# Ledger of designs, part 2: miniprotein binders against Probable plastid-lipid-associated protein 11, chloroplastic (PAP11)

Target 1, 187 residues: Probable plastid-lipid-associated protein 11, chloroplastic (PAP11), of Arabidopsis thaliana (Mouse-ear cress) (o81304)
Amino acid sequence: CSIFANPAQRAKRKLLELISEEDRGLRTQKDPKKRDEIVNAIESMTVIGRSSITTDDSLSATWRLLWTTEKEQLFIIEKAGLFGTTAGDVLQVIDVNKRILNNVITFPPDGVFFVRSDIDIASPQRVNFRFNSAVLRGKNWELPLPPFGKGWFENVYMDGEIRVAKDIRGDYLIVDRAPYNWTESFV

## First folded at step 2 (miniprotein)

Design m5 (from m1 with E7Q E11D K13F F14E L18Q V20L F21E E24R Q57L E64F E67L Q71Y)
Fold by ESMFold2-Fast, scan of step 3:
Structure m5 (fold): chain B 187 residues (1-187), chain A 81 residues (1-81)
Amino acid sequence: as target 1 above (187 residues)
Amino acid sequence: GSDPETQYLLDAFELAWQALELDRAGNYQEALDLYTQAIELLRRALEQETDPSRRELLERKIRFYELRARYLRELLSQESK
């Protein structure tokens, strides 16, 4: 049965199986062979997604991190335990019509690192971003941080379940649509 | 109207952000230098901070950057051999 599966479904299943036990990318950092296997699977998704539109309204979602090569995010996730907390969901909240993209790292029960970005749709697959503000919040306190930087990412594949992206640094990102919406606390 | 603590924090975060970008690019020596400067400024901000919650936050950030700086120092030392 699997031999007659649609190429897109087969490639997606292989990618998700490869990353399922990689601890969002932490294990992959010590395993170049596994990294290469995952990158090859991403290249298959890139071919399948070639010339598709991945910057339409369906990009607006709360995206949850499944796997990445981005060293900064992985370092934060790895070291959270040393500070008496554990990293929870890592999210990318996008609203195409409002032209915003917010990066969220949760530290249950009360902590969050929150980076606001403005976005501009450059092509059917490319999004330009510019960091606007950053804040680290606890239960009854917050510390604003002056963000710096801009870049782009390309959504090389996107469907009703997952999104696969490559960025200006050559890093990869695999996310799924979270079963909930992230909302910022007003108080 | 500029609070010295606020200026140390703003400068520290700019240096830390630049360090993170260099770290991602694999420019470890320059990243280490900027992390080290950011840590020093965060320590100066901590000396003037009286709010317990903000002190805890600054201490956590200092530990975070210090851990990364330590790893980069060890990595660069290993490469020199």
Scores: ipSAE 0.000, ipTM 0.106, lowest interface PAE 17.8, mean pLDDT 79
ESMFold2 (binder alone), alone request of step 2: mean pLDDT 80; pTM 0.747

Design m6 (from m1, 17 letters changed)
Fold by ESMFold2-Fast, scan of step 3:
Structure m6 (fold): chain B 187 residues (1-187), chain A 81 residues (1-81)
Amino acid sequence: as target 1 above (187 residues)
Amino acid sequence: GSDPETQYLEDAIELARQAVELDRAGNYQEALLLYFQAIWLLLRALEQETDPSRREQLYRKILEYFERALQLRELLSQESK
């Protein structure tokens, strides 16, 4: 019987519905019950993605943030709105063959926070990363920041639409494939 | 009307003061968040500043707070529940 979505599609739909009004995670920070519901939905995706390979060439993409628990990233997004600028798309640009992962927060029209990282594929689901450089660019200035830290994340589920990850700090990340490829020339 | 650069700078100074006091008290998670908030406001002030000497001073303060924030983030990741 195929009159209903299969279990994987239903679990995915439930997760996406739970996060759709959470303002990338900002609303969830004030709602522990909602956080628990989303984490439970992520655990369902983890079960579905068990034993799958999520570090193959399909990981190479411009990924767009849908929801996260990472406090520092959410703080940056929140403060942009408070002072009358808007955080645009928040992206992870991954190229497995080049071994790079770049984190990008846009602040239209002129701003970008850009963090370059090297990656190493540790297992079918685990990626190790090391920050190489960071830069904050505005209209007429550029602030290079010292590289910091290293860690890992595990893509517990990935398909042609979304990726769900958990990192070394216990933070969660839900992204979709952006309808465009990001380059520095977009800012 | 208000001067946005002056307001950003004043707010940043106050937040940085609070961050340093929380840091000294060992309240690292709260200090970290306020350091990032101060950095954000200093960057907004930097965007509007045209004097090279004042830009350099803002840049140095941003780097100082950012390096401390990174140290605190590293410490907190090691202490995770």
Scores: ipSAE 0.014, ipTM 0.284, lowest interface PAE 6.8, mean pLDDT 81
ESMFold2 (binder alone), alone request of step 2: mean pLDDT 81; pTM 0.767

Design m7 (from m1 with E7Q L10E E11L K13I W17R L18W F21L E24R Q37Y R44L)
Fold by ESMFold2-Fast, scan of step 3:
Structure m7 (fold): chain B 187 residues (1-187), chain A 81 residues (1-81)
Amino acid sequence: as target 1 above (187 residues)
Amino acid sequence: GSDPETQYLELAIFLARWAVLLDRAGNYQEALDLYTYAIELLRLALEQETDPSRREQLERKIREYEERARQLRELLSQESK
């Protein structure tokens, strides 16, 4: 605990500590008590971020997954072993001016699951999205997948380090700013 | 790395489980497409499988997914114009 940190810094530190050993959410799926603790911490961040603008140009970044409740994404991460690997970084690459949001799951050394989306900024905190295309790519092969549906998410808190979001399905997402910028040629 | 038969089987299982997850969520078109891909990969694995017990298991899974894919095609055709 830090006596010198302001309430926002303390709330953020608590959230990050709660999720630090949750394997990006996989461990939380079987632990309702832990999920409730994390959701309560997210609610604190929501209060802190209330009335802030989280859809401005600072949203444009390579975001790295720290924790989520999204079942589809967690399933893909869990099943990476079927390809003889473990999931590497899980990324959300956003460019507000280009109106794109790409979801990336890396499977080192040579694999990637890549979903392209179009976005529209609906409010200071809400982003509407529609999935455009998806591909599962290995070293010498590609499997195109059908485009997914559409939805929205709200960035309830965002700063220079992290972003916290809740989506149309009631799922949560906690990400930090990756120490690198992802491009298609990086993987 | 795995051999080609093992690679087809592993990928098929992954896609099929993903299809089931999408199916349960009501994303029927996406589920149908993933079931279809999984079925083709299971058929490739079946062509290379020599063990009778494993062949029977693969054939059973192919039939299960084909039946679900058929149901989804019917459902989706009723919604299209």
Scores: ipSAE 0.049, ipTM 0.468, lowest interface PAE 4.8, mean pLDDT 83
ESMFold2 (binder alone), alone request of step 2: mean pLDDT 83; pTM 0.791

Design m8
Fold by ESMFold2-Fast, scan of step 3:
Structure m8 (fold): chain B 187 residues (1-187), chain A 95 residues (1-95)
Amino acid sequence: as target 1 above (187 residues)
Amino acid sequence: SPETYLEQAKELLYEAKFLAWLAVFLDEAGNYQEALDLYTQAIELLRRALELLKQALEQETDPSRREQLERLIKELEDKIREYEERARQLRELLS
């Protein structure tokens, strides 16, 4: 019964509707009013999620990008098209027990940009991270890259469907639980 | 055959485009050492593709297809020079 939906469900539905046609954030970069509207919806989720634990075992998942303000990820997605390729799913693969977080950008059919990070749980909502390696793989080649920096992010809201985060640079990330598990393969 | 060289060139161009735009991305982000490495790798693949396209042109007898190959070769030569100049600038900056 929708009339009895709790505040979290209503706020979540509004957020997902706002971002549904934003091309993962690319359209939002040129629309400050839309960005502010989405940020306000994120603040509603932050209020609902306050005092919740978002760094427990339920954080372990293959998370799929729905929307972000992160300039680096958006640049990769946008520029891939200009060079005759297209970004597929953009994923964040987290395993709390192994203390890892891997960022994955797929380029169908055969390409992937893969960044490995170590994580440390700092609080019920804050995760510290450090990039420790990166690799760009194509069909018949692989290029290892040096690590790039460190920071933190806070999962301001998380449930069985989505996660909403804010990072050290003030960027936002909205992801859902992918309907598949991503794993690195050497075959 | 010209078609065999073109197919091989296509694969190399696909790989090179991935490296090139990642190089540009890192360059714009100020990660100059990483960008230089990726520009260098992209240039190498583009040069290999260019050689294959030139071999295709040597074997091509159709005037229309020769004209298309000549245009593609010139475009690729210009792109290689652009990336080589940026790599040179980055080497100076990092020195």
Scores: ipSAE 0.017, ipTM 0.352, lowest interface PAE 5.2, mean pLDDT 84
ESMFold2 (binder alone), alone request of step 2: mean pLDDT 91; pTM 0.913

Design m9 (from m8 with Y14R K17I F18E W21R L22Q F25E E28R K74L D78F R81W E82L E85F)
Fold by ESMFold2-Fast, scan of step 3:
Structure m9 (fold): chain B 187 residues (1-187), chain A 95 residues (1-95)
Amino acid sequence: as target 1 above (187 residues)
Amino acid sequence: SPETYLEQAKELLREAIELARQAVELDRAGNYQEALDLYTQAIELLRRALELLKQALEQETDPSRREQLERLILELEFKIWLYEFRARQLRELLS
């Protein structure tokens, strides 16, 4: 039904406009009113995406972070400056057939924070994950990083451009499809 | 001298790295209590190493070595935060 195409596109545009200057979520942490506006926009996307399949092969991609409430990711992004760099792209690399999900934070020119996870498709919208290993690669100290546990996330909306998710901790994630593929050859 | 503090810090870091490696392996295996115990020990050693690096920085007068120590201190503080974050998660899980 063509009526649903226009409302979905309008809702998506509104969401992307709301997050466009939020510094991937760092500014939103200090602005509860803005957070509420973004969450309401996400809930509109959730209604539009209700009952859709978001865990098929199209989920396999290099996803690039646009916005999140996830405190751990935001902390690492914020503290990148203390290591003499700024965070580059923050990526979530998913391969449904290989059952992997890797979280990657790049620190140009050659640094990377990399968390490996296994995934299991639980439903048309829910993915279970288990963190297996994490590494922070830099020039000074290389310490093994702990696994950050297990959980699930639900892709409440997904199309050819973006994906919107909510996780077990009540955190939100908005990503787009990166214009490149990330490979483990960097790690 | 700054070099003496740095040498002492390196030895503590070496020991802490070994404990952290064991903690991470146990954590992955689901042996949360043993992992927590080793994370706790590693964090203590990392914090002692951090204190020694700060003492080395207080005595260091060479600008380039001071910058190197400042970067090492910041990186170590961040890594201590990551282990403390995980230890907190495990304490909540086990309690």
Scores: ipSAE 0.130, ipTM 0.564, lowest interface PAE 3.6, mean pLDDT 82
ESMFold2 (binder alone), alone request of step 2: mean pLDDT 91; pTM 0.906

Design r1
Fold by ESMFold2-Fast, scan of step 3:
Structure r1 (fold): chain B 187 residues (1-187), chain A 99 residues (1-99)
Amino acid sequence: as target 1 above (187 residues)
Amino acid sequence: GSDPETEYLLEAKFLAWLAVFLDEAGNYQEALDLYTQAIELLRRALEQETDPSRREQLLRKIAEYLERAAQLLEKLGDPEKARELLEEARKILEELKRS
């Protein structure tokens, strides 16, 4: 019926509005003022999410990238078009019970950049990760890549719709729950 | 599917671009690993290439990435391996001058 927005809902709407036209972060890289506005909105979400548990079973999901400051990921997205490919959804597939986190960049119809990681829950908000393998896969080919190391991230806010994280490098990640589950098709 | 030559070139280009980005960001170990993989893919593309002009372009790119990989090896404390890669690059460029 009639509802009124609480502080968390207002802060979330503001964050989502700020990032809605940022091309997952590519436009923000050239706009320090917009980056500062988004970071301030993330800080508001961090305050709201204090003392919440963001590493429970509800973290298990196919998460879809909305916005990030992570330069390596954005570089891959930006440059895909120059090689006759186009980046589709960028996903983070987490299964807390299996202790896995897989990063996925899709290149429709047949391509994927896939990074496999193990995770350990360090605290109610902190996840440690270690990259195990990476692969660039096309329709009839597969190229293994070197793993990129290890680190941690903190889910500073999480609800039934979005998750906001900050990592060991000081990069930010904003994702939503994808309306589908991603599965790896092998053969 | 695509031709093996085209597949190696597309893979090499993607890895090289990522290597350059990581290099500029100061991630030298990761950049070195990606340059090394790109060089190998370019060599595989070269084995399948019969056109002299395209072969020359591939050889020039191999030499370019060998030189950068050597510089990164020096930064990471392996000057002996760096010297080997630089010598390989010089041989490639010298052969190109002769043709």
Scores: ipSAE 0.016, ipTM 0.276, lowest interface PAE 6.1, mean pLDDT 82
ESMFold2 (binder alone), alone request of step 2: mean pLDDT 87; pTM 0.872

Design r2
Fold by ESMFold2-Fast, scan of step 3:
Structure r2 (fold): chain B 187 residues (1-187), chain A 99 residues (1-99)
Amino acid sequence: as target 1 above (187 residues)
Amino acid sequence: GSDPETQYLLDAFELAWQALELDRAGNYQEALDLYTQAIELLRRALEQETDPSRRELLLRKIAFYLLRAAYLLEKLGDPEKARELLEEARKILEELKRS
């Protein structure tokens, strides 16, 4: 154990270790014991972060998916192979000052599923969102999709490396800060 | 009066709108039933449609509703039927990429 490993650092390390081989959540869907262990680790992070502000300017980032229980996103990632592709990075691009949150699933080399949302900061940890457009795009084609609904999520823990959230449906999201910024014209 | 194709399109639009609202509300079985009906009406409209631009629009709508229906089938415990609808959607998207 490192002399710098306080309880928060140990809890974070344990969480990241638990999710490291879970294929972003796909393996966890059929393993209730593993899911419970991860949820318990998330609860430890929730306790550590409970009085913190997680909706300030530091929330503005390109976040990269590490693990989720969100069934629709996992379904898209899982079924990409049926369409002759594989999901690359899965991103949540947030700009607090512009009040936007874009969900992005990349399908290298030229595909993307892109959902645009508006956000409103409701509390120190809660963000309200509303989907306003969606598109599935390839090299020389696109399929616009109707946007679906609205909701909220709470960033129960956030630091310079990771963010942990729980949403209105009881789903969890664990992301890290991507080593790059994503734009719609990403090369 | 209206052409049969126009009537199929109007009926399909109404059913699809209702299906989307039920889907958003989490009423998955009812949404699936209406998506299935809308898809069949769109297929009938497609059989009567000769304009390439309108055929492309119908194919895009069918593909989207197939993807939604497949997701709902998976959630409701019918992965075999879900795979069938995903395969149909894939073939449609391949057609759209070619033209």
Scores: ipSAE 0.236, ipTM 0.650, lowest interface PAE 4.6, mean pLDDT 86
ESMFold2 (binder alone), alone request of step 2: mean pLDDT 84; pTM 0.829

Design r3 (from r1, 16 letters changed)
Fold by ESMFold2-Fast, scan of step 3:
Structure r3 (fold): chain B 187 residues (1-187), chain A 99 residues (1-99)
Amino acid sequence: as target 1 above (187 residues)
Amino acid sequence: GSDPETQYLEDAIELARQAVELDRAGNYQEALLLYTFAIWLLRLALEQETDPSRREQLLRKIAEYLERAAQLLEKLGDPEKARLLLEFARLILEELKRS
């Protein structure tokens, strides 16, 4: 019944409103009170999502970044402008059946930072990952980077619109389902 | 180790190694990007480091890479961004000296 949907919808709406003007997390880095507000809203989503399965086939999607506390990702987004480019969509492309997770930062029109990972489903909410390779690609050049470590994240809430996660480094991630599919091109 | 602080340092060292190789080869734009990543990861490692000797070593590496990054920006024809990066370096060094 609608009464059970209403608390989840209200909590989700509050979270999305809190992050809507945060420039994917860049503004939040300068505002600890705002960070605390967002983290409290995430904890509300965690309560709503407890005991749910967030590692099933519906996790397979092109997820688009709405907000994060991940310092490495935010640094790349912020400093892209300093080096003559701008960050476009930031994506996490997951395929549960193929056991892959690819992190993608686009630099329109021609650039991409692309990290390939293997995943293992550890529990109804926990995913283990290991970085396999990374590449920074431009129009006529490609720079391979060393693989960086391994970790885990927990999808504490997931529905048909958004996913909320916490990771091994204590960082948070809020994403929505992108209106397109991203695939790696080969040639 | 596999804790986040140790991983930052390990990743920074590897990125810096590749940045130096690209720099020596004359691939300045790619070198600049990797120096930039290495600097940020070293700074994250520094935030979690309590040993004074290790903090001093990390601070010196950060300063060295920032100076080289500014030189590369100058070589690439962007002296205004080089100047901004040097000012950023000065602010970082002052802040880190206070902690």
Scores: ipSAE 0.015, ipTM 0.237, lowest interface PAE 7.3, mean pLDDT 79
ESMFold2 (binder alone), alone request of step 2: mean pLDDT 87; pTM 0.872

Design r4
Fold by ESMFold2-Fast, scan of step 3:
Structure r4 (fold): chain B 187 residues (1-187), chain A 99 residues (1-99)
Amino acid sequence: as target 1 above (187 residues)
Amino acid sequence: GSDPETEYLFRALWLAFLAVLLDRAGNYQEALDLYTQAIELLRRALEQETDPSRREQLLRKIAEYLERAAQLLEKLGDPEKARELLEEARKILEELKRS
């Protein structure tokens, strides 16, 4: 903790502390005051990230979910837990050069739900996406699901550790760079 | 993030997946509750859908889950409600045969 930490470092620390015990957003859904605190911290990050480029090659990564207001994703995480199915890491795997974004929910040890998307870089901070396929996969089986839909999100802040985004529905997403790279290959 | 129809669809498919897992485990009441929720979300997705091919796909899924929910109602001792859901599924499938 340094008095020489710049405003971005201080704002980032505050945001990460606020979300650390929120169970990826599930606890926040029942706590409007906590949601307001987190949104205010996101607004601080948005000001700091204003006019930056957040859609360059550094966006290519395996991003791991830390917190979201996205009701659909939280619903999936919540229901898995209630029935004894463990939701592991929730990932967003982006490759800007290949123009792909895959949304992944892991169910250790061998299960995964993932949605493949194509992306277009619309501006220095905006990404357009379109779902093209979805699958629920176990060790020796898979069930293809019919995805459809499109949207956009804006990366309002991004650095070497985290990314903060807001989407077409006004939902927020906070992710960090996972300590591993995820691939579709199961060996 | 995605549009509302996509949100309803993915929630419905995830509920259906959990319903199948509970169904296979013999947790019929919990499975029925989740199939019922999935059907409602698929109907909401259908309200937003204008493409005829995708509307047919949604209707087939609704009929499929109605048929399974009816079977679970029969197992749980509610044959009257089971017949109502089966009739609804039959009407959907019959209409699809005409198109």
Scores: ipSAE 0.017, ipTM 0.354, lowest interface PAE 5.5, mean pLDDT 83
ESMFold2 (binder alone), alone request of step 2: mean pLDDT 88; pTM 0.877

Design t1
Fold by ESMFold2-Fast, scan of step 3:
Structure t1 (fold): chain B 187 residues (1-187), chain A 86 residues (1-86)
Amino acid sequence: as target 1 above (187 residues)
Amino acid sequence: SPEELFREAWELFKSGKTDEARKILEEVVRRFPDSAEAHYLLAFALLELGRIDEALEHLRKAVEIDPSNEEARWLLELLEKQLKGS
């Protein structure tokens, strides 16, 4: 066993260091230069992962958001703070065998935005999804939302620690494997 | 002042005293009925209290006063779709 970092490990470390202080992407929204640096690092990961299979059973996990350019998700995270709460973990719970992908945004202590989706594996790196249901839950209320929309994302890189994806809108997503498994008790 | 009342309401909301925050925001709306932000914040407090119909009224008013408020418009659209859906 060697402790010598290979090119993939160095590229991964650089990406994670670039995003570490970006507040999940909120700080990056107003910093085009930083965004370009992160996108360039993502392109390096894309090259490294080019011919890999990123839609196998190892995709089944509770994924935790590290950084994204998705404006809707960032808007929800940012605005939660104005109402006496802050967004907790932002999760993407995937089960390839059950063909599900659930998006979860927690608002401790009692709130959650929860979107259920079905997935279909289109290629070694592409996942198609369709929203089935959504609910916004507060302390003493639940509001079911009409699910609307479908899309795809491509996992351009995935290993035992992180996943890097690009979606149909040209947005990026960087997640790690959460140190816990999400359960129904969270919602 | 409206800014002072907003600060007080927001502080109460942060501490989980949502109904007390609602009372202050109702006072702000009463004194400043054309404040889009007051209507939006009141709608959110009403939503947290499960008073969905009242929240919708104030969201509609907030959007009417300030159509550029994307937060109020987005939330209004979601709530209206839910009431309309099957």
Scores: ipSAE 0.012, ipTM 0.200, lowest interface PAE 9.2, mean pLDDT 79
ESMFold2 (binder alone), alone request of step 2: mean pLDDT 81; pTM 0.772

Design t2 (from t1, 16 letters changed)
Fold by ESMFold2-Fast, scan of step 3:
Structure t2 (fold): chain B 187 residues (1-187), chain A 86 residues (1-86)
Amino acid sequence: as target 1 above (187 residues)
Amino acid sequence: SPEELYREAVELYKSGKTDEARFILLWVVLRFPDSAEAHYELAKALLELGRIDEALLHLFEAVYIDPSNEEYRELLEKLEKQLKGS
């Protein structure tokens, strides 16, 4: 704990408090005022993180979703019940040296939706990605799916605890470093 | 392609693998959100699950994207009448 809480610590604490009960973004979809408050807090983090390098080896981690505006992802999370399950951890597994980024939605105890992507580091804060394969996996079955798109995201802030990103579609992503490392065998 | 994924989903339905079929249909809608056919097929799957509210929303999207399709319009009208109880 610091004798003096600097502006970065205060801004980060405020952001995490704002998103803590937003159900990963589902509640925020119904509340434009709350979304504006969170976006303003993200813009504060963007200012704090400007000119920093957020695409170095420290980006390699199992990142766990805390909050997003990405409607396709939120739709999957919300509608998991239609398929007799509920969404567990939603992860983004990045390995900069291997040039991969895998998106993972877990459906405990037995299910996973897993999308593999290749990445290219475009700048100190920008990552280009391309989906190359997707899989739906249950207890006794596995179904390959076609890849879904390409784009870029910018990590506007990153530290030892969290990462804040904006993407090509204007969506936001807030993640923390998971206390475990996910691999394909972790299902 | 959407047509290939749809065909696979239909075969899974016929073989009784309903959950697998529904996951494929959900993926198709997410991959092709502007596809009226994808929304229509998801709506039919949701009706089979008894999820009438969600089915209505996707059926409305299918009709909105392709209002000249009589199959979509007829199913939407039928479902709306059932909800009204008339």
Scores: ipSAE 0.012, ipTM 0.228, lowest interface PAE 8.4, mean pLDDT 80
ESMFold2 (binder alone), alone request of step 2: mean pLDDT 81; pTM 0.765

## First folded at step 3 (miniprotein)

Design fd1 (from p0 with K10E R14L I17F R21W V24L E75L D78E E82F E85L)
Fold by ESMFold2-Fast, scan of step 3:
Structure fd1 (fold): chain B 187 residues (1-187), chain A 95 residues (1-95)
Amino acid sequence: as target 1 above (187 residues)
Amino acid sequence: SPETYLEQAEELLLEAFELAWQALELDRAGNYQEALDLYTQAIELLRRALELLKQALEQETDPSRREQLERLIKLLEEKIRFYELRARQLRELLS
């Protein structure tokens, strides 16, 4: 029913429906036409979010991955099955005041991929980041990984439910606010 | 800069992990010849990544990141030895 929907709500609903069955982006990698439809919906969100501030305190949250084009994250999610696990929640934990952003991929029951980053707020929508450390853990093993560089991302849309971003590599990220808070003190 | 070498090493490590995971799956399934080929390719990529990580270590000035790189280099050297041992076993089996 459109009676209670404004243009922003309709655009957001369309985006979320388009990505709902894409397996966080894995299915989209094999379907360029579907990717184009999703990118067009992201462009609509970008127009709606134009000139909004998306780097304020409300950016501080545990964000949960809904969809991405990032090849590296999708590769890790896809290959988890070869070691007898599957990827659980994929999270981006941001604290603007502490200037940190941590990427977390969980592998129930015992695994985690954890990357620490520093951030700097460059503009109302742009965040600069630098990777500081990374570790991949399994049940009985741990593999520290080198820091993987630096870049920027722009939060082109953000509200009380979702955030949509585009990064320096031209990749897209769609996340929602997780129903729990993740803490690095347990990793 | 160290980050340039690290970014190149990361690309190689991801490729190597993909090949190693495929090799392991084939090995477990008893497809030894295909497993050997992929182990061999993974070893080559790991050796190239190891060289880049050593170059990054030469340029790295932060003590914490140097320790992390040294630990990763040591771990990769151990994994290369393990894959080389398995590849040798498979070559003996297949010969």
Scores: ipSAE 0.000, ipTM 0.256, lowest interface PAE 11.3, mean pLDDT 81

